VH-VL binders against Coenzyme F420H(2) oxidase (fprA). Designs and how they scored, part 19

Target 1, 148 residues: Coenzyme F420H(2) oxidase (fprA), of Methanobrevibacter arboriphilus (b1a7s3r263to410)
Amino acid sequence: VTIVYDTMHYSTQKMAHEIAEGIMAEGYDVEMFFLHEDERSEIVKSILDSKAIAIGAPTINDEPYPSIGDLMYYLKGLRFERTGIKRKAVTFGSMGGKGGTPASLGKDLGEYGFDVVDTCEVYYVPDEEENKACFKLGQKLVEEAKKI
Key: E = the ipSAE of ESMFold2; O = the ipSAE of OpenDDE; V2 = 0.75 times the mean of E and O plus 0.25 times the DockQ between their complexes.

## First folded at step 10 (VH-VL; framework fv_dargistotug)

Design q3 (from g2 with heavy chain T102V; at its last look DockQ between E and O 0.29; V2 from the best seeds 0.00; counts 0 for: pae O 8.6 > 2)
Fold by OpenDDE, look of step 10:
Structure q3 (fold): chain C 148 residues (1-148), chain A 120 residues (1-120), chain B 106 residues (1-106)
Amino acid sequence: as target 1 above (148 residues)
Amino acid sequence: QVQLVQSGSELKKPGASVKVSCKASGYDFTYYAMNWVRQAPGQGLEWMGWINTNTGNPTYAQGFTGRFVFSLDTSVSTAYLQISSLKAEDTAVYYCARSRYVHGYWFDYWGQGTLVTVSS
Amino acid sequence: DIQLTQSPSFLSASVGDRVTITCRASQGISTYLAWYQQKPGKAPKLLIYGASTLQSGVPSRFSGSGSGTEFTLTISSLQPEDFATYYCQQLHSYWTFGGGTKVEIK
């Protein structure tokens, strides 16, 4: 399972952590990528080798964080719908206002040939219940991935 | 506030079994997976695997399959490590540690460790 | 599986010395690396996480750097209480620990 994220105030990072915990709790391995530190080529390679992915970014100015756009644009060109498998996906992100990034990313991934199973969005710093929700999101992703 | 408290030292003979406990408090026990780490005398840390504290599903690292069994009693927020057919080489301190995945954000809670000595 | 090669295994130093410990990963692990300090009879204590983030309460003389496959723990000026064994840990793919570095009094 590949998790890719960016973050502004570490909230989306916390979400990524909880999602990873959920996945690993089910006995599945996780490759975590932070967009500001990892190369796109490595991220894409990991995604190609994964049956399931989680992509997250915060919302800024009512749009997905710009850095995630680069990756999404690249993924679009890879034509995952032609790879022969329908990978499972979840999206996540934090917001300080209107939000919408998880839904936006989900829509795009769907168009790229992914099966988007669920999303998670939190306002500012996730509370305990929201953390649990993210944890469960990871579990759900694994459950769906098992079907492939 | 979060604490992991392990059971006391054990002295066993080869071929016997031992069951180490790790009681958690200060957080929702079923939320975070529990890891087990072994450390032989004078040796380094070895990750043994972890267990889903909600479902009870264990994952074992290479070298820790067969004689090693992770289990739970969620009613008392306790994880267990059972080692059967003990060998002298099993002599070590065993730690439980709450699961973590670190990138600028972390969880780091360890038990105090349990010494298991296997001697004839 | 990801392996971590830690060096050196043993290091003799004096109070005030600059100490450097290296951890090499068999594959890229981004910054998903932590450093621990362990003293005899005690559980490991977290010093650095995310390769370079200092854990709260840890003296500023400790620092971590690196990304990908090469990582370094540095103690700028060794103090008496710093004589211990240090371990790196990767959290990119499950858990793996380095072999440890014992820092001894020269």
Scores: ipSAE 0.014, ipTM 0.600, lowest interface PAE 8.6, mean pLDDT 89
Fold by ESMFold2, look of step 10:
Structure q3 (fold): chain C 148 residues (1-148), chain A 120 residues (1-120), chain B 106 residues (1-106)
Amino acid sequence: as target 1 above (148 residues)
Amino acid sequence: QVQLVQSGSELKKPGASVKVSCKASGYDFTYYAMNWVRQAPGQGLEWMGWINTNTGNPTYAQGFTGRFVFSLDTSVSTAYLQISSLKAEDTAVYYCARSRYVHGYWFDYWGQGTLVTVSS
Amino acid sequence: DIQLTQSPSFLSASVGDRVTITCRASQGISTYLAWYQQKPGKAPKLLIYGASTLQSGVPSRFSGSGSGTEFTLTISSLQPEDFATYYCQQLHSYWTFGGGTKVEIK
């Protein structure tokens, strides 16, 4: 399973780590990528090798963070619906206002050929219960991916 | 209030078996992995391996792949270390310690330790 | 296995001294390092994680630094309760411990 995230604050990073914990608790490997530091070709290679992905970004001024948009455009061009495998996906993010980034990313991924099974969005920094929700999101992603 | 409470000291003869328990409370048992750490008298800490408390799958460190078995009873939030064919060099304090599943996570809570003495 | 070498293995110090303990890894481990304090007859206690982050309830006289292969634990003003053995642990792969540093009263 591949987790890709971008953040200006550590909230989305915290969420990504909790999702990874849930995936690992189910006994599956995780590759994590921080979009700001990792090369996009390696991220895309990992996604192509995976049955499941998690994509996260913060909402800034009620808009998705721009760097994740470049990745999404690249994924659109790869036409995953034509690969013959319907990969599972979740989206996640933190917000400082209106929110909606996980839903928007989920819609886009659905159009690109992914089966988006859930989303998770938190206000600013996840609390203890929200951390557990992210953990369970990771477990759910694995559960859904096993159906492939 | 996170607690890891281990079973009491054991005195055994060479060739016997021992089973050490580690009962967890104050947190969701499957949210954390469980590690086992050995400390022989006057010696340092030695990581023995860990068990995935969600799946029950153990991972053993180098040198602990034979006579050492990790197991669980999740219904009572308890991890076990079983040592077979005990040798004198198995005399040590055995600790349980929790961590998360992803690498890089520290051992924030430890059991009090269980002294296993193997003496002729 | 990633080997951790602690130095010194033993030191004598007085209350109020500044104490520095080093831990060297056989290969790069980023900041995946923790420090533990152990007193006789007790389980180890976490002091520092992520190389430099202080665990809750640990006095601020403890600090950690380093990344890659070289790390330090510093006690800025040694207190009577700080006489103990200190261990580093790498958390990159197979969670190995350093050999320990015993801090005794001078």
Scores: ipSAE 0.530, ipTM 0.810, lowest interface PAE 1.8, mean pLDDT 86
ESMFold2 (binder alone), look of step 10: mean pLDDT 93; pTM 0.948

Design q4 (from k4 with heavy chain G104D; at its last look DockQ between E and O 0.84; V2 from the best seeds 0.73)
Fold by ESMFold2, look of step 10:
Structure q4 (fold): chain C 148 residues (1-148), chain A 120 residues (1-120), chain B 106 residues (1-106)
Amino acid sequence: as target 1 above (148 residues)
Amino acid sequence: QVQLVQSGSELKKPGASVKVSCKASGYDFTYYAMNWVRQAPGQGLEWMGWINTNTGNPTYAQGFTGRFVFSLDTSVSTAYLQISSLKAEDTAVYYCARSRYTHDRWFDYWGQGTLVTVSS
Amino acid sequence: DIQLTQSPSFLSASVGDRVTITCRASQGISTYLAWYQQKPGKAPKLLIYGASTLQSGVPSRFSGSGSGTEFTLTISSLQPEDFATYYCQQLHSYWTFGGGTKVEIK
């Protein structure tokens, strides 16, 4: 499973870590990428090798953060919808106002050929119950990916 | 109110087996991995490995493969350490300790320890 | 395989003293280090994680610092209840413990 995220105040990173804990609790390896530091080609390679992905970004002006936009554009060009395999996905993120980035990313991923199983968005930073929800989201992603 | 309560001290002869229990309470048992740590008399701490409390899959540190078996009974939120073919060198206090599954795997809560003494 | 060397292995100190214990890793471990306190007959207790973050309920006289290969635990003013053995633990790989530092009353 591949987790890709960007973050503004470390809130999305905390969510990504809890999702990874849930994936590991199911006994599956996870590759984690931080878009600010990691190379797009390595991220896309990991996604191509994965049955499931989690993509997270904070909401900025009701639009994807620029680094996520570059990744999404690249994924659009790869035409995942042309394969016989519909990979599983979740989207997640934190917001300080309007929100909506996880839903927007999920819609785009669906058009690119992914089966978006769930989305998760928190206000500012996740509290303890929201951390547990992220943990369970990781478990759910693995459970859905096993059906492929 | 996280607690890890271990079974009582054991006195065994060489060649016997022992099963140490570690009962967890005050948290969701499968959200944390369970680690085992050995401390021989007058010696330091030695990590023995861990068990994934959600899947039941153990990982053993080098030197702890073979005679040492980690297991679970999730119906009672309990982890077990079984040591077979006991040797005198197995005399030690055995601790359970919980951690997260990935990154930042510090041991925030420990059991009280179980002394296993192996003598003729 | 990462080895941790604690120094000193033993020290004698008086109440009120400033005590410094070092832990040196055989290779870089970033800030993936924890410190534990253990009293005779008791389980270890987590003091510090992430090299410098105090665990909840740990007195502020305890502090940790360092990154890479060299780390310190400092007790700014030793109290009677601080006489114990202190262990470092690396969390980079294999979760190795240091050999321990016993702090005794002078």
Scores: ipSAE 0.519, ipTM 0.805, lowest interface PAE 1.9, mean pLDDT 85
Fold by OpenDDE, look of step 10:
Structure q4 (fold): chain C 148 residues (1-148), chain A 120 residues (1-120), chain B 106 residues (1-106)
Amino acid sequence: as target 1 above (148 residues)
Amino acid sequence: QVQLVQSGSELKKPGASVKVSCKASGYDFTYYAMNWVRQAPGQGLEWMGWINTNTGNPTYAQGFTGRFVFSLDTSVSTAYLQISSLKAEDTAVYYCARSRYTHDRWFDYWGQGTLVTVSS
Amino acid sequence: DIQLTQSPSFLSASVGDRVTITCRASQGISTYLAWYQQKPGKAPKLLIYGASTLQSGVPSRFSGSGSGTEFTLTISSLQPEDFATYYCQQLHSYWTFGGGTKVEIK
């Protein structure tokens, strides 16, 4: 399972880690990538080798964080629908206002050939319940991935 | 309100078996992994391994394979450590400690410890 | 396996002293390090995680620093209740502990 995220104030990062916890709780390994620090080529390689992915980014100016756009544009060109595998996906992100990034990313991933199983969005810093929701999101991703 | 309560002290003879319990309360048992740590008298802390409280899958550290068995009873939020074929060198305090499932997480809550004494 | 070496093993100090304990890792572990305090007959208590983040409820006189292979725990002004054994723990590859540092009263 591959988790890819970017963050502005570490909220989306917290979500990513909680999703990772859920995945690992199910006994699966996870590779986590931070867009600000990791190379796109490594991220894409991991995604290609994964049956399931989680992609997250915060919302800024009512749009997904720009860095995630670069990755999404690249993924679009890879034509995952032609790989013969319908990978499972979840999207997540934090917001300080209107939000919408998880839904936007989900829509795009769906068009790219992924099966988007669920999303998670939080306002500012996730509380305990929201953290658990992200944990459950990770578990759900694994459960769906097992079907492949 | 998070608590890990372990079973009482044990006195055993060499070759015997012991089973230490660690009962968790105040949190979702499966939300955290459980670790076991050994401390021989006057010695440092030794990580023995951990058990996935969700799947029940144990992982043993090097040196703690064979005679050491981690198990669960999730219905009562309890983790167990069983040691078989006890040796004098097994005399130690055994701790349970919770962590997250990712390896970069710390042990934030500990049991009070269980002294196991192996003596002829 | 990642090994942690603490220094010194024993440290004598007085109330009010500045105390520094070092933990060295056999390989780079980024900031995946925690510090624990243990008093006689008691379970270890988490002090610091992520090399420098103070656990909730821990006095501010405790601080941690370092990254990579060298880490330090500092007690700015030693208090009577601080006489104990301190352990570092690496969180990079599973978990391993340092050998401990016993802080004794001078």
Scores: ipSAE 0.869, ipTM 0.936, lowest interface PAE 0.5, mean pLDDT 95
ESMFold2 (binder alone), look of step 10: mean pLDDT 93; pTM 0.948

Design q5 (from k4 with heavy chain W50Y; at its last look DockQ between E and O 0.94; V2 from the best seeds 0.00; counts 0 for: pae E 2.4 > 2)
Fold by ESMFold2, look of step 10:
Structure q5 (fold): chain C 148 residues (1-148), chain A 120 residues (1-120), chain B 106 residues (1-106)
Amino acid sequence: as target 1 above (148 residues)
Amino acid sequence: QVQLVQSGSELKKPGASVKVSCKASGYDFTYYAMNWVRQAPGQGLEWMGYINTNTGNPTYAQGFTGRFVFSLDTSVSTAYLQISSLKAEDTAVYYCARSRYTHGRWFDYWGQGTLVTVSS
Amino acid sequence: DIQLTQSPSFLSASVGDRVTITCRASQGISTYLAWYQQKPGKAPKLLIYGASTLQSGVPSRFSGSGSGTEFTLTISSLQPEDFATYYCQQLHSYWTFGGGTKVEIK
């Protein structure tokens, strides 16, 4: 399973780590990528080798970060519907205002050939219950990916 | 309050076996993995491995893949370390300690330790 | 296996001294390092995680730094309760411990 995230602050990173905890609690390995520090080609390679992905970004000024846009544009061009499997996906993120980035990313991923199973969005920083929700999201992603 | 309570000290002869328990309370038992750490008298800490408390799958450090067995009873939130064919060099304090599942996670809570003494 | 080398193995110091303990990894481990304090007859106690983050309830005189292969634990002003053995632990792969540093009264 591949987790890709972008963050302005610590919040989306915390969510990504809790999702990874849930995946690993089910006995599966995770590759995690931070868009600001990792190369896009390596991220795409990991996604191509995965049956399930988690993509996260914060909502800033009601728009996603440009780095997420670059990745999404690249994924659009790869035509995942032609690979013969419909990979599972979840989206997640933190918000300080209106939010909606996870839903928007999920819609786009669906159009790119992914089966978007669920989303998770938190206000600013995840609290204890929201951390558990992210953990459970990771478990759910594995559960759905086993159906492939 | 998170607590890990281990079983009492054991005095054994070479060739015997021992089973150390570690009972967890104050948290969701399957939210954390359970680690085992050995410390021989006057020596440093030695990580023995862990057990995934959600799946029951153990992972053993190098050198602990034979006579050492990790197990669970999730109904009572308890992890076990069993050592068979005890040798004098198995004399040590054995700790349990919890961690999250991903790499880069630390051991935030430890059991009090169980002294196992192996002598003739 | 990732090997951790702590130095010094033994350190004699006075109350009020600044104490620095070094931990070197045989390969890069990012910031996946923790520091523990252990007093005789007691279980280890977590001090620092993520190389530099202080565990809740640990006095601010403790600090950690480093990334990659070289890490330090610093006690800015040694107190009577700080005489103990200190261990580093890498948390990258097969969570091995350093050999320990015993800090004693001079």
Scores: ipSAE 0.452, ipTM 0.790, lowest interface PAE 2.4, mean pLDDT 86
Fold by OpenDDE, look of step 10:
Structure q5 (fold): chain C 148 residues (1-148), chain A 120 residues (1-120), chain B 106 residues (1-106)
Amino acid sequence: as target 1 above (148 residues)
Amino acid sequence: QVQLVQSGSELKKPGASVKVSCKASGYDFTYYAMNWVRQAPGQGLEWMGYINTNTGNPTYAQGFTGRFVFSLDTSVSTAYLQISSLKAEDTAVYYCARSRYTHGRWFDYWGQGTLVTVSS
Amino acid sequence: DIQLTQSPSFLSASVGDRVTITCRASQGISTYLAWYQQKPGKAPKLLIYGASTLQSGVPSRFSGSGSGTEFTLTISSLQPEDFATYYCQQLHSYWTFGGGTKVEIK
């Protein structure tokens, strides 16, 4: 399972970690990438080798965080719908006002050939309940991936 | 409110078996992995391994395979450590400690420890 | 396996002293390091995680620093209740403890 995220105030990062916890709780390995530090080629390679992915970014100015656009553009060109498998996906992100990034990313991934199974969005810093929700999101992703 | 309560001290003879329990309360038992740590008298802490509280899958550290068995009873939020074919060198305090599932997580809550003494 | 080496193994100090304990890793572990305090007959207590984050309820006289392969635990002014054994722990690849540092009364 591949998790890719960017973050503005570490909230989306926290979500990514909780999703990872859920995945690992199910006994599966996670490769986590931070867009500010990791090469796109490595991220894409990991995604190609994964049956399931989680992609997250915060919302800024009512749009997905700009850095995630770079990755999405990359993924679009890879034509995952032609790979022969329908990978499972979840999207996540934090917001300081009007959100929408998880839904936006989900829409794009769907168009790229992914099966978007669920999303998670939090306002500012996730509380304990929201962290648990992200944990469960990771578990759900694995459960769906097992069907492939 | 989080608590890990372990079973009482044990006195065993070489070759015998012992089963230590660790009962968790105050949190979702499956939300955290359970680790076991050994400490021989006057010695340092040794991580023995951990058990996935969701899958029941144990992971043993090097040196703690074979005679050491981790298990669960999720119905009572309890983890167990069984040691078979006890040796004198198994004399130690055994701790349970919770952690998150990622390796980058610390042990934030510990049991009070269980002394296992192996003597002829 | 990742090995942690603590130094010193034993440290004699007085109340009010500044105490420094070092932990070295056999390979880079970023900031995946925690510090624990253990008193005789008691379970270890978490002091610091992520190399420098103070656990809730821990006095501010405790601090941690470092990244990569070298880490330090500092007690700015040693208090009577601080005489104990301290352990570092790597969280990068599974878990490994350092050998411990016993802080004794001078």
Scores: ipSAE 0.742, ipTM 0.901, lowest interface PAE 0.6, mean pLDDT 95
ESMFold2 (binder alone), look of step 10: mean pLDDT 93; pTM 0.948

Design q6 (from k4 with heavy chain A33T; at its last look DockQ between E and O 0.43; V2 from the best seeds 0.61)
Fold by OpenDDE, look of step 10:
Structure q6 (fold): chain C 148 residues (1-148), chain A 120 residues (1-120), chain B 106 residues (1-106)
Amino acid sequence: as target 1 above (148 residues)
Amino acid sequence: QVQLVQSGSELKKPGASVKVSCKASGYDFTYYTMNWVRQAPGQGLEWMGWINTNTGNPTYAQGFTGRFVFSLDTSVSTAYLQISSLKAEDTAVYYCARSRYTHGRWFDYWGQGTLVTVSS
Amino acid sequence: DIQLTQSPSFLSASVGDRVTITCRASQGISTYLAWYQQKPGKAPKLLIYGASTLQSGVPSRFSGSGSGTEFTLTISSLQPEDFATYYCQQLHSYWTFGGGTKVEIK
C-alpha cells in the first residue's frame, strides 16, 4: 500500500500515520511518502506497484494544497484505467475552513481509474475520535484491497 | 498512565501448555497493536509477532508459528499468549508491548514480563 | 530479513564518561530505528525512536543519530542509573533487535 501526503501543520501527516497503522496492523506493508521529501518518480513507481493507495493533503484557499496537484497531474497522464487493475484508494486531509480536498482528490482518482472506497477530513488537529476514524479508513482500504 | 500488567511466573513440564495474559489500561486498547517479545535467560530480545487488537488478527514472526497463539479478550483489554507443547528452550521471560505508527512502529510501553520456566 | 549488528557487546565506563554505541543494519532502513534501555529484571524502556527523537521523559544526555545502515546512541555523561543493557531495533521490515550492549561500571 502506498500512502502519499503533504501537510502544512502536521495534521494531515498525523492522519497519514493513523491510516498507516490501520493498514500495517493487518500485516500489510506501507510505503509512506511525504511530497516535500520524496521524489515524484519514486512515488509513482510505488503507486504502480500497489493495489491500494491513500492520498492526502490539506486544503488551502479552498483548494487542494498545490504540491498534490503536481502528483495528480502526473497520475492523470499514466492512464491507470488501462493497466487492467482497478486499484483501491482513499483520500484524506485537514482543513482550516471550508475544506474539500479529500472529495476533490477522490473525484480525480475515480476519473483516473481508481476505486475510491472512502474519504476522511478533519478540522485542524484531529482529536482522538478522528484519529480512530483514520485508523478505520486504513483498515477499510486493506479490506477492499483483499478483493483484488 | 498507560500500563501493561502481565500474569505471574509459570513453572511447567515439557509437553504442557501455558497461557500468559497482558492487561492494558490507561488507553484505548483496540487501537494499539500488541506485540510479544521473548527473552531467554541471559540473552537478547526476540520479537515474536503481534496481534491486531481491533480485529483480533495475529501475525507471527518466523520461528513462532504453530505452538504459539495470540488472542484477545477486548472486554477486559487483555491480550494472551499461549504456548503449547512446551520445550525446555521455551524457558524465557515473555513481554507484551504496544505499538502504533508514528514515523515508525516502536514499542513505547511494555509489560513487566512473565517468566515461563520449562523443566522436567 | 534485516539483521542488526550492535557494537560493542560489552562496554566498561565510569560515571561522567561519554559513551557511544553503534548499530549497523544489513540493508538500508532509513530512520526506522529505535533504542531501548533494559536493567536487570526489568522490561525494556524506550529511549529514542525515529533514529534521533528522544522519548518523552528521557534525559537529554541521551541522543541518537544515523540514517540508512549505521546508527549511534550516545550518552554524553554517563550517570549511575545508566548502567544497563541497550538494544537497537529496526522497524523497516517487521521488527528485529540488535544483540545488545551491556554498559558496566569500570
Scores: ipSAE 0.812, ipTM 0.922, lowest interface PAE 0.5, mean pLDDT 95
Fold by ESMFold2, look of step 10:
Structure q6 (fold): chain C 148 residues (1-148), chain A 120 residues (1-120), chain B 106 residues (1-106)
Amino acid sequence: as target 1 above (148 residues)
Amino acid sequence: QVQLVQSGSELKKPGASVKVSCKASGYDFTYYTMNWVRQAPGQGLEWMGWINTNTGNPTYAQGFTGRFVFSLDTSVSTAYLQISSLKAEDTAVYYCARSRYTHGRWFDYWGQGTLVTVSS
Amino acid sequence: DIQLTQSPSFLSASVGDRVTITCRASQGISTYLAWYQQKPGKAPKLLIYGASTLQSGVPSRFSGSGSGTEFTLTISSLQPEDFATYYCQQLHSYWTFGGGTKVEIK
């Protein structure tokens, strides 16, 4: 499983780590990528080798961060529906005002050939219950990926 | 308040078996792994392995793949270490310690230790 | 398994001394290293994780540094309560411990 995220206030990074914990609790390895530090070719290779991905971004001014939009546009061009595998996906993110970034990302991933199984969104910083939800999201992602 | 409470000390003869318990409280048991650490008298710490508290799958360190068995009872948030065919060199304090599942995570809470003494 | 070698194994020091303990890994482990303090009859206590991050409630006289294969724990001014055995632990693979460094009063 491949986790790709961008973050502004550390909140999305915390969510990504809790999702990774849930995946590993199910007995599966995870590869994590932070968009500001990692090369896109390595991210794409990991996604191609994975049955499941998690994509997260914060919202700024009610829009997704530009870097995640760049990745999403790139994924659109790869035509994942043509690979013969309908990979599972989840989306996640944090925000300080209007929500909806995870849902929007999920819709886009569905159009790109992914089976988006759930989303997780928090306001500001995840609390204890929201951390548990992210953990469970990771578990659900694995459960769904096993159906492939 | 996170707490790991281990069962009391044991005095055993060679060839017997022992089962050490580690009861967790103050946190969601399956969100953390459980590790076992041995310390023979006057010696250093020796990681024995861990158990995935969600799946029940153990991982044993080299040297602990035989007579040592990790198990769980998640209904009471308890991990167990069973040692069979006890030998004198098994005399040690056995600790449980929790961690997270991802790499690079530390052992933030430890049980108080259980002394197992094996003598004829 | 990844082997950790602590140096020195034994150290005699006075209150107020600066103490440095070294931990060397047999292969690169990034910053996946923790330091623990253990007093006789007690469970180990986490001091430092991620090679250099101080655990909450640990006095600031403790510090850690290093990356890759070489790591240090430093006590800037030794206090009476710091006489203990110190262990490093790698958290890259199979979570092995160093052999320990016993710090005693001179």
Scores: ipSAE 0.533, ipTM 0.799, lowest interface PAE 1.7, mean pLDDT 86
ESMFold2 (binder alone), look of step 10: mean pLDDT 93; pTM 0.948

